# VHH binders against NADH-ubiquinone oxidoreductase 24 kDa subunit homolog C11E3.12, mitochondrial, part 14

Target 1, 162 residues: NADH-ubiquinone oxidoreductase 24 kDa subunit homolog C11E3.12, mitochondrial, of Schizosaccharomyces pombe (o13691)
Amino acid sequence: MKPIRFFKPENLQLAKAILARYPLRFQSAALVPLLDLAQRQHGTWIPPTAMYEIASLAGVSIDYVHSLILAYPNDFFWRPKKPRVRICNSWMCQQAAEEQGNSNWDSQCRSVATKYGFDVENTGCLGNCFQGPAMWINDKIYGVNTKEKLVDIMEALTQKKN
Key: E = the ipSAE of ESMFold2; O = the ipSAE of OpenDDE; V2 = 0.75 times the mean of E and O plus 0.25 times the DockQ between their complexes.

## First folded at step 9 (VHH; framework vhh_8cml_1)

Design q2 (from k1 with S108Y; at its last look DockQ between E and O 0.53; V2 from the best seeds 0.00; counts 0 for: pae E 2.02 > 2)
Fold by OpenDDE, look of step 9:
Structure q2 (fold): chain B 162 residues (1-162), chain A 122 residues (1-122)
Amino acid sequence: as target 1 above (162 residues)
Amino acid sequence: EVQLVESGGGLVQPGGSLRLSCAASGFTFSDYAMGWFRQAPGQEREFVALITWEGGSTDYEDSAKGRFTISRDNAKNTVYLQMNSLKPEDTGVYFCAASWGLWYDSPYYDYWGQGTQVTVSS
C-alpha cells in the first residue's frame, strides 16, 4: 500500500527545494516553510496528511511537526486571503531592531507592507536571531533589518504572482 | 515489482577500494532518496550514506566521511557507493535502500536490496 501523499507534484518539487536550503542533519529548520507551503496548497488549515507528508520528507517525527504547529497557534490553523509578513516577536529580534536604529519596527513594517497588499503580524520565535529581526514571509524566513530589504522581498513576491 | 539489486561487493585488502552499485526497478527512482546501510556480523544494521532525490546533497556516517562517496544516476536508476581506503572494520553486508524522505534510520526506508558482501582482510 502506497502511503497517502499530500503535496501536488509541483509543490513536492518546491518542498524538496526548501529542504535543500538546509543541511541534511538539520532539516527541522525547513519545517516552518514546508508548513506554509502545505497551508497554501490546502488553502486554510494544515491537514494531518500534510503533517505526515512533511514529517516523512524532512525525516522528522510526526510528533515534532505537530508540536511545531502548536508552537505557532496563530499561524497554521487558518490562512488569510492576503499574503502575510510575520515578524518574530522574540526579545532578541526586538532588541536587534532597536540596536539597528529601528524603533517601533513592527509599525514601520506594517506601514510599508500594507502598501504592497501584505498583512503584517507577529509570530513566535523563528530561530533566526543571529540575522534578526527575523521575518517569515511565505515559504522563507528572512533576516530583515531595513525597510528597503522588506520592499525588495515584497516586490519580488508580487512579480512572481503576476 | 520493486527491486533493488546490489553489486560490486567482494574481498579486498586493507587500503583497497570497491565501488558498489544498486540497480532499482519497479518504482519512480527519482522520487526517492537513496541510502546505503551496512551490517557487520553480530551487529545491527547501521547507516552509511544518504543522497537526496536529485543528488544535490549527500551525507555520511562519521567513519565513512572522506573515504566513501555516494552518487546516483537517475537516468540509469542506479545509486553508487565508492569506497576508498577500506578498513577491516568496514567488513559487512552492504544494503541499498530507498526512502521517500531524508532519513538516517533504517525503519523509515521503504525498499531494500538483498545486500552485497564486502570483506576487507589482509
Scores: ipSAE 0.803, ipTM 0.925, lowest interface PAE 0.5, mean pLDDT 89
Fold by ESMFold2, look of step 9:
Structure q2 (fold): chain B 162 residues (1-162), chain A 122 residues (1-122)
Amino acid sequence: as target 1 above (162 residues)
Amino acid sequence: EVQLVESGGGLVQPGGSLRLSCAASGFTFSDYAMGWFRQAPGQEREFVALITWEGGSTDYEDSAKGRFTISRDNAKNTVYLQMNSLKPEDTGVYFCAASWGLWYDSPYYDYWGQGTQVTVSS
C-alpha cells in the first residue's frame, strides 16, 4: 500500500535529513525532531496523518509514536489547540507602551487577538522590548506598536478579515 | 503503473559473483528507500539489504555482511545488489522492493518486483 502523506515536499526532505543523522536501526532517536517538524507544519498540534507518516518513515510502530507524544505533553499536542498570543508583561515592554501613550495596550491587543480566535496569555521578557511592545505569536516574536499592524499579522496567520 | 523489474539472476558456482539490478518506474524513485529480499523454496521472504533514499546508509542481514553491497543510482531509477562469495544458502528468488520509510520487515514494503532466480550450486 502507498503510505499516508502528510509532509509538504520541503518538509519531507527535512524529515529525511533528520533521519539520516542517525544510524539505521536507531531511527527512533529521530522521532522527537520529526514530531516537532510535523507540529510546526500543522500549526498547533500533530494530526494522526502526521503520526502515521512519521512511523512509516522511521520504521517504528504507530504505538511507539503515540507513546512518545504522551511522554512530552508540554511540547507535543495530539488534538487541535487554539493558536495563542503571549503578550510581554516585562517592565521594559510596559515602559515602551507608556512611551507610545498607550496605557491600555494590553487590553487592545487582547481585544484584537480574541476576535481572531487566539488564546491570550502573558510572558516574561522576550529580548525585543527596545523595538517597542513585544509579543510572541505562535512561534515568532513581534514588535507591535499599532493596532493595524496587529490586525495585519492576525489576518495573515488566520487568513481571516476582521 | 508502478513497476520494479529485477534482472541479473542466474546459475553460479559457490564462490562466484552476481550483480542484480532493479529498474523502477511509475513512481518518484528518490522518495523511496529500497530493499532486497530473498525467498527460498517453502520459506517466507527474508530481508537481505536496505538502502536509504539518498544512498547514504545501508544495512544487511548478518550472512550478507561483507559479501553483498546494495547501491542505488537515482538518476537511472535503479537499485543494485552486488553479491560476492556466493554460497548454496544464498539460493532463492530475489525481490526488489520499495518502501516509503526505513523498514526491515517485508509486510511494510509498498511495491514489489516479480523476482529473479539466483541458484548457487555445483
Scores: ipSAE 0.473, ipTM 0.795, lowest interface PAE 2.0, mean pLDDT 85
ESMFold2 (binder alone), look of step 9: mean pLDDT 83; pTM 0.838

Design q3 (from k1 with D105R; at its last look DockQ between E and O 0.02; V2 from the best seeds 0.00; counts 0 for: pae E 15.3 > 2, placed apart)
Fold by OpenDDE, look of step 9:
Structure q3 (fold): chain B 162 residues (1-162), chain A 122 residues (1-122)
Amino acid sequence: as target 1 above (162 residues)
Amino acid sequence: EVQLVESGGGLVQPGGSLRLSCAASGFTFSDYAMGWFRQAPGQEREFVALITWEGGSTDYEDSAKGRFTISRDNAKNTVYLQMNSLKPEDTGVYFCAASWGLWYRSPSYDYWGQGTQVTVSS
């Protein structure tokens, strides 16, 4: 059986590193970051070859990967040139923000991120409620409950030029 | 031609140890996660252990935890299974398998060896 290849060699290594962040039995949790990586390589949308490779790498069905893409209709069909912070719009994350004293959290994050050249958008549930509010930035999902943490993440990414 | 050849099996007493080896050829070894499976007589093949591409992560079935250690040497195209404190219930044919992806405990691996017999008996 010949494996499907989409990722450049360097990105394949990154993909494997992403998978390594999660327990072996929960590799499906790595799909969003993997899809982001694929999207960044392609430049715009995620091609079928990438979907197949990601499915194969993570040991999940292609249908599952496809369904996941469809679950995030605003995220994977195109990619803007500017880096973006995607804030989870689940009620749990929003509630977490409020409970933590961060009223108007989206507005606060937008104000901060814009200074660093990032766009701020909302995304569907990221499955990271225990560290909410959850944010999806490039190939990682973060728990971010302070503006300072957001700044740290953005500064780190700016330095890496990714 | 892809080949996985297991070795190191045999007869051992309870509490004894064995070290299985699996020599791979015919494919880029480092591109594949490696696993060990076993099949007892009359039973289905079951997952034993998994090691990722560069050996960064490992996992074991519950009964193997603390007793078995999976490792790999990519320079030698070989994966190993160190089995300590063996029990009669560990008896079976042990199979080496290669998977391009991480199919956790799934039998859907890309390549399989012929297996090596392990017998634990007093």
Scores: ipSAE 0.595, ipTM 0.813, lowest interface PAE 0.9, mean pLDDT 88
Fold by ESMFold2, look of step 9:
Structure q3 (fold): chain B 162 residues (1-162), chain A 122 residues (1-122)
Amino acid sequence: as target 1 above (162 residues)
Amino acid sequence: EVQLVESGGGLVQPGGSLRLSCAASGFTFSDYAMGWFRQAPGQEREFVALITWEGGSTDYEDSAKGRFTISRDNAKNTVYLQMNSLKPEDTGVYFCAASWGLWYRSPSYDYWGQGTQVTVSS
């Protein structure tokens, strides 16, 4: 039966070197550097196969590894965030766009977002009616009622403005 | 079609309790983290509570700690917010939200409910 492995051979050696820095009964102290190594190998997040191998290497439960990842939500990520722009198309947001003179606002937003490489979706209004037309860009909600503001936000998120 | 439907809001006196529910449909509920947010008139929507996709970990904004409890029932596709010792500052529209990722607390969740009004007033 072939073992399930996450770490590339080079990184497995590094993981074992990290573990060697700690006494045998305290291998769990190595979890933070092991999680960092796993996330760096995978790119931007830690897949379940990495969690299982780390648990095995450090001699801790998978539940403990998972809990540690959840305790550091700004440092360790267990799933990739789905990249997208979600444009509110509720009646209230459509009326807010019309009152502000943006009768083709959905089309304008789609054109800008597509130019910057984002997938574009529609969504219902989820409580931003007081701020005018709303959209979700990646993991943040924005009240965006001008093309210029949308461009500024997207340039900041992609670092294309110089 | 994804739907999140909140219920259980209402008017309550300071020091009182309410239990909010959020029924989810149209997605695999157990794969998502669930959160509660609130919004008072003229203010930004703010984070209240988060529970992980397996119910193992929770997080709360500072003023809710010790007073609010988030929980979930994956068999019923429902997330709950038990709110005790309510204060006038807790007044607002409470929104249920679902996120595929666990590490993002801002109001950037993937799916949102329509909201339920909670009013704490003498």
Scores: ipSAE 0.000, ipTM 0.103, lowest interface PAE 15.3, mean pLDDT 77
ESMFold2 (binder alone), look of step 9: mean pLDDT 82; pTM 0.835

Design q4 (from k1 with E54S; at its last fold request DockQ between E and O 0.62; V2 from the best seeds 0.66)
Fold by OpenDDE, fold request of step 11:
Structure q4 (fold): chain B 162 residues (1-162), chain A 122 residues (1-122)
Amino acid sequence: as target 1 above (162 residues)
Amino acid sequence: EVQLVESGGGLVQPGGSLRLSCAASGFTFSDYAMGWFRQAPGQEREFVALITWSGGSTDYEDSAKGRFTISRDNAKNTVYLQMNSLKPEDTGVYFCAASWGLWYDSPSYDYWGQGTQVTVSS
């Protein structure tokens, strides 16, 4: 049986580009941005066909993909109205922020993001502890260790919209 | 009809080299990641190497690292496995396989070749 494909050709290429950002044995770290891509293609939520496609592409079990969706109930059932910065709340990322001299990291990020029209939220582990502190911004997971880095990212994203 | 045809296997002495080829037809080759698997006598089929769609990334089983190189030519619909410093324990049937995604387990691959015998013996 030919499997059902979800991504249109252009998004399939984007999906593969996303996967290329991560080590082959750590493709699970690419799942969040893949889910975001799927949600954007669909327009509102992530259908089962998308879940299977993502699982298939990333080489992970469908159960794992499903578990991630359940772990982010406020993110993937509806398309957000505003772009969001999601700060990883894992102890490793929080510790990384502190060790890097970023006191009150959430407050700093919120202040920056608000200036650029983004909402700031805390999220569960993004699976990118090696790049901590990790942030989920639009369709990509970033390693952000300074306020200036966050500003650079926000400016770049704003310029792309103009 | 989908076909994967392996070639390049044979008998070689320890320390020798072989270059396996796998010619693909019947599907869009560049849309699939390619892998090599092997089955030693009395053993289960095991992962050897993986290469992504564009050839941008590769990975290997631990025993193959530093000795084997997987590559692909999408213009020729062919994937290769260069095997250097071969050991007797490398003996087995080597299979070429195609996968829509990036998998390390054999059941997740979509298409398979018939295999080519590699024998490393003094």
Scores: ipSAE 0.847, ipTM 0.945, lowest interface PAE 0.4, mean pLDDT 89
Fold by ESMFold2, look of step 9:
Structure q4 (fold): chain B 162 residues (1-162), chain A 122 residues (1-122)
Amino acid sequence: as target 1 above (162 residues)
Amino acid sequence: EVQLVESGGGLVQPGGSLRLSCAASGFTFSDYAMGWFRQAPGQEREFVALITWSGGSTDYEDSAKGRFTISRDNAKNTVYLQMNSLKPEDTGVYFCAASWGLWYDSPSYDYWGQGTQVTVSS
């Protein structure tokens, strides 16, 4: 049996360059930059295969690597982060939706976002209320006043439209 | 078909020198860190020296510091151990080993040679 190696070739060389910045007996100091590199390669979280390769490259136990991830819970994630939509329920956004004839717009948006696997929450003013109903999808604010536009955004973010 | 083949061992007088070589094949040599280990009669296999993937850093067990030098030539797929000021306590079978990462303990190494005998006696 061959263990699956995680890093792409270019990132493996970067990982070794990171390790070269530290004395051999202090390679554990390189773990935070290595975890960052692994998370960036994988997208939003660090899979077990990355943890094993980091542990192997740095000469540390896998338990040490996992414990370090838990020590930085706002920076490193060891499970896929479920995507999230935050729908603006400020008075201005509610008025904008009603002026465009979108009664129950909150419910319509929740239905669409849930269909694409997003968690749905409410939020206050997003600074985009003057462009119509607004929502925060992951880390970007959108002005969305039609179901079709929301579906297009959801498809682009989930890569279901190639 | 990974192979690590040591050479350069032999009988030498105390205070003498030997240069061990380890020829590697069947894997991408420059992707691996390399180490030398020694096994004296009746003892466990013990760490002697480690060299990083590029050869930029090395480390040694305490008694080898200042006497032994590990080096590598990635173009020739070969790792070396220059042993100077040899003592009878250095007697044993010397193994080269390859590891994906920077490990000091024998069980963590992935590939092993068959060893070469080094004997230091008058």
Scores: ipSAE 0.492, ipTM 0.814, lowest interface PAE 2.0, mean pLDDT 85
ESMFold2 (binder alone), look of step 9: mean pLDDT 82; pTM 0.831
OpenDDE, look of step 9: ipSAE 0.828; ipTM 0.937
ESMFold2, fold request of step 11: ipSAE 0.489, 0.349, 0.463; ipTM 0.795, 0.757, 0.802
ESMFold2 (binder alone), fold request of step 11: mean pLDDT 84, 84, 84; pTM 0.840, 0.841, 0.842
OpenDDE, fold request of step 11: ipSAE 0.845, 0.846; ipTM 0.944, 0.946

Design q5 (from k1 with S99G; at its last look DockQ between E and O 0.75; V2 from the best seeds 0.00; counts 0 for: pae E 3.7 > 2)
Fold by ESMFold2, look of step 9:
Structure q5 (fold): chain B 162 residues (1-162), chain A 122 residues (1-122)
Amino acid sequence: as target 1 above (162 residues)
Amino acid sequence: EVQLVESGGGLVQPGGSLRLSCAASGFTFSDYAMGWFRQAPGQEREFVALITWEGGSTDYEDSAKGRFTISRDNAKNTVYLQMNSLKPEDTGVYFCAAGWGLWYDSPSYDYWGQGTQVTVSS
C-alpha cells in the first residue's frame, strides 16, 4: 500500500518527533498534537489526506482519527487567530501537579496565560513523555511545574529574547 | 525499484547467536520505520521487532525481549536483528519490512524482503 502524504517535509519531521515522545504501544496519545499540526499547515480544515497520513504514521485506523476529530470539534475546525495554550486536565497530569504540591494548578495556569493574551483551553492526555504537568503552547508541549517557569515561557513567546 | 535483502541466517545450536542484516535500496530509508517478522512452516507470519525512523525506540514480541536487539544504520541503509540465546522455537524464515508508520501487523507494512532462514537445532 502506497503511503498517503500530506505533511510538508519540515512538518513531517515535527510529526515524527511528536510520535517519538509517546509509548510505541499507545501512539494514539499523539493524535491531538498531530491533528493540531495538520490544521496549522492546512489553515482552516482537516482534509482527508491529513487524516490518512496521521492514521498511518500513528498506526491507528482512519475511523479512530475521525472519532477523535468529532470529539474535539472546536480544536480542529479553526486555526486560532491568537496564540493558544491548552492545559492538560487528565487525571495523570492533575496527579502530577498534586504530587508537586500544586493544588488548583489548572486555574493558576489559566490565570497566567490569560494575562499574556493567550486563548486558554483544556485538552486530554498529552502522553507520559512529558513527566509532570503538561500543556500545549502554540507548536510545543511543555512540562511546567512552577508559576515562575510558566511566566518565563509566556514572556519568551510574547517578547522575543536572544 | 525497491529492494530489501536479508542476510545472516543459518544453522545454530541452542543458546547460540546470529545477526541478521537487511540492506535497503530504492527508497528513502530514513523515512521508514523497520520491522522484522518470522514465519515457521504452517504458521502465519508473526511480528518479532520494530524500530522507529531514527532508531530511538524499539519494541519486541514477548519471547524476544531480552534476547533480541533490533538496530539500524541509516547511513548504510541497513537494519539489523541481533539474536542471542537462540531456542528451537525461534526457527523460521525471518523477513525484514519497511513501514511508513509504526505498525505491529504484517499487512500494514509497505515493503518486504525475501526472507532468510534461521534454524536452531542440535
Scores: ipSAE 0.251, ipTM 0.658, lowest interface PAE 3.7, mean pLDDT 80
Fold by OpenDDE, look of step 9:
Structure q5 (fold): chain B 162 residues (1-162), chain A 122 residues (1-122)
Amino acid sequence: as target 1 above (162 residues)
Amino acid sequence: EVQLVESGGGLVQPGGSLRLSCAASGFTFSDYAMGWFRQAPGQEREFVALITWEGGSTDYEDSAKGRFTISRDNAKNTVYLQMNSLKPEDTGVYFCAAGWGLWYDSPSYDYWGQGTQVTVSS
């Protein structure tokens, strides 16, 4: 498979750094943040060239990448102007929040995130239940179970201007 | 023209060591992950080792773990395979391969060397 290069050189480096966060045999876990990176580069949706590039880099089929995009229809077809916190809406993550004493977790997060200029949305399962509630923020998936942690993440991102 | 040229193969006794080298040319070496594959007579080509673009991570087939070490020198456009504690079952033609991404299957790699024969026998 001859690669179609999509990422700018700087973003290619970031993509590789993202991949480095995961075991070599589990690179599929890096697809969501890679897609986010591609979306940010493009400015709105994920073009086929980006899908191909991501598939090639991560060592997965293009069909798999496409299927993943389709699984998150509200996330990859457009880019909001404001940075956003995507809270996993899986029952496991919701249950985790409740068990951790965080009733109305979405509302709590929304209240906090809006102060930092972030939008809060729900997303499908992020596959990170072991450290739930899972949140997808920019190019990384987080386990966030306190408001303080959320604030720390947002502050860090604000400082990086990313 | 893209070229991958393997060297360092040969005959060695069980328990011995070999160091394979693969010299690359004709492409941007650092843009590609590098892998080693091997093919025994009558068998399919199989994955041996993989190293990421900058050498930050490596992986191996189970039989190679603890015995083989893959490394690369991007300044020299060369990838290496240090093979220790060799066994007769390690006998085969060893191929160097270059891939854009991180793959464990042979067909997904873009460029291949001609291979170098490794024979482990008493």
Scores: ipSAE 0.648, ipTM 0.853, lowest interface PAE 0.8, mean pLDDT 88
ESMFold2 (binder alone), look of step 9: mean pLDDT 82; pTM 0.827

Design q6 (from k1 with E54Y; at its last look DockQ between E and O 0.55; V2 from the best seeds 0.00; counts 0 for: pae E 5.7 > 2, grease 24.6 > 24.2)
Fold by ESMFold2, look of step 9:
Structure q6 (fold): chain B 162 residues (1-162), chain A 122 residues (1-122)
Amino acid sequence: as target 1 above (162 residues)
Amino acid sequence: EVQLVESGGGLVQPGGSLRLSCAASGFTFSDYAMGWFRQAPGQEREFVALITWYGGSTDYEDSAKGRFTISRDNAKNTVYLQMNSLKPEDTGVYFCAASWGLWYDSPSYDYWGQGTQVTVSS
């Protein structure tokens, strides 16, 4: 119906440039890069307003856009993604924690991360096990050897602009 | 106030040519794809031609392909339809329309002109 405006001006121009690279009547081929652009603009997920503007720009149904998002569930998200901590449970990281006196480090990290609203998971080797206990917080790998350091990192990551 | 004003219609013999113009105002012209539709008496408004926001791609209904050319000049806020080899079946009111996206169906277009009459008759 009426124009639904999600994209910032610079991204709207990029979206139209993306669409221009595809033949008319085959604009659905542009949906993947358009969804990627929308997710990058919004942060970590694609809101309904972005879905509607993409559908309008490309001349496709909203149902088609939604079905494409569902077809790529590991790449596109249609609701806010909770932040997460992935704690390395490899033997190397367990030994590193024990050598530093933190034999129940996994439990300590879970307690802190839960306080700050992070989902906590375990993971295999993160490639940082040789420099101390490792964890992946969102998309960065940290070597964290004290509860105080973990708290400092969590405080910094959860600060919002005042 | 959004306004689309068509001009260039008229009476022409079969095999003749007309150039339709549509002057746009009240919106950022380059933000919209543009289309032409026609309506014969007692008929629904039917798709004729479409052009993308910056003119990189065009499409036409089957009978217009090879005879009609849609173009646009974003500096002049104007879209054109060059109509060659006109046939009596091309007779109707021609409407200029603007759409945010790339749509072929008339209900999906956002803004419409009042139309210009094209009559092809001996």
Scores: ipSAE 0.071, ipTM 0.514, lowest interface PAE 5.7, mean pLDDT 82
Fold by OpenDDE, look of step 9:
Structure q6 (fold): chain B 162 residues (1-162), chain A 122 residues (1-122)
Amino acid sequence: as target 1 above (162 residues)
Amino acid sequence: EVQLVESGGGLVQPGGSLRLSCAASGFTFSDYAMGWFRQAPGQEREFVALITWYGGSTDYEDSAKGRFTISRDNAKNTVYLQMNSLKPEDTGVYFCAASWGLWYDSPSYDYWGQGTQVTVSS
């Protein structure tokens, strides 16, 4: 039996590296970054072959992967022209921002990210509330509560040209 | 032809140790996560240990934690299971298996060895 393959060899390595960031019994947490990687490889939407391979690699059902995609309706059906900073819109993350003294956090992030050629959007819950506000940027989920940290992340990504 | 060949099984007293080896051939070894399963008489095959593609992470069933260590040598196409402090309940046929991904259930694994008998008895 041969598995369905989607990732290019270099991206397969990246996928495995992404999975390595999470405990083996919590690989579902790696799915959003994996889907982002797949989307970037494909260039637009996420094809079924990518879903199957991601499910296979992460040890989760294909139905789960599909449901996850549907849970983020604004994220995985097309690739934006610019890299995006996706800020978690969960009430917990929003509350975290407020409690940390970051009123109008989305606006603050937008003003900073635009300078680096990033777009700022909101996304659904990223499951990273303990480090809120959570942000999804390319293949990683971050806890970002300062503009300086956001700048550091964007600068690092710009240098990697990825 | 894909082959997984287990070795190192045998009879050991309680508290003893065994080191199982599984030699793989016929596929790209590093492309697969490797696992060990075991099957006691009259019981279903159960997960024992899992190691990722390059050995960066491992996991075990609860009963194996602290006693068993899974490792792999990709240069030798071999996965190992070091079993210490063996108990009678560890008795069974131990199977090496290969999986494209990180799975804990037996049906999700792609390739299987024929197994090696491990017997723990006083």
Scores: ipSAE 0.811, ipTM 0.928, lowest interface PAE 0.5, mean pLDDT 90
ESMFold2 (binder alone), look of step 9: mean pLDDT 82; pTM 0.836

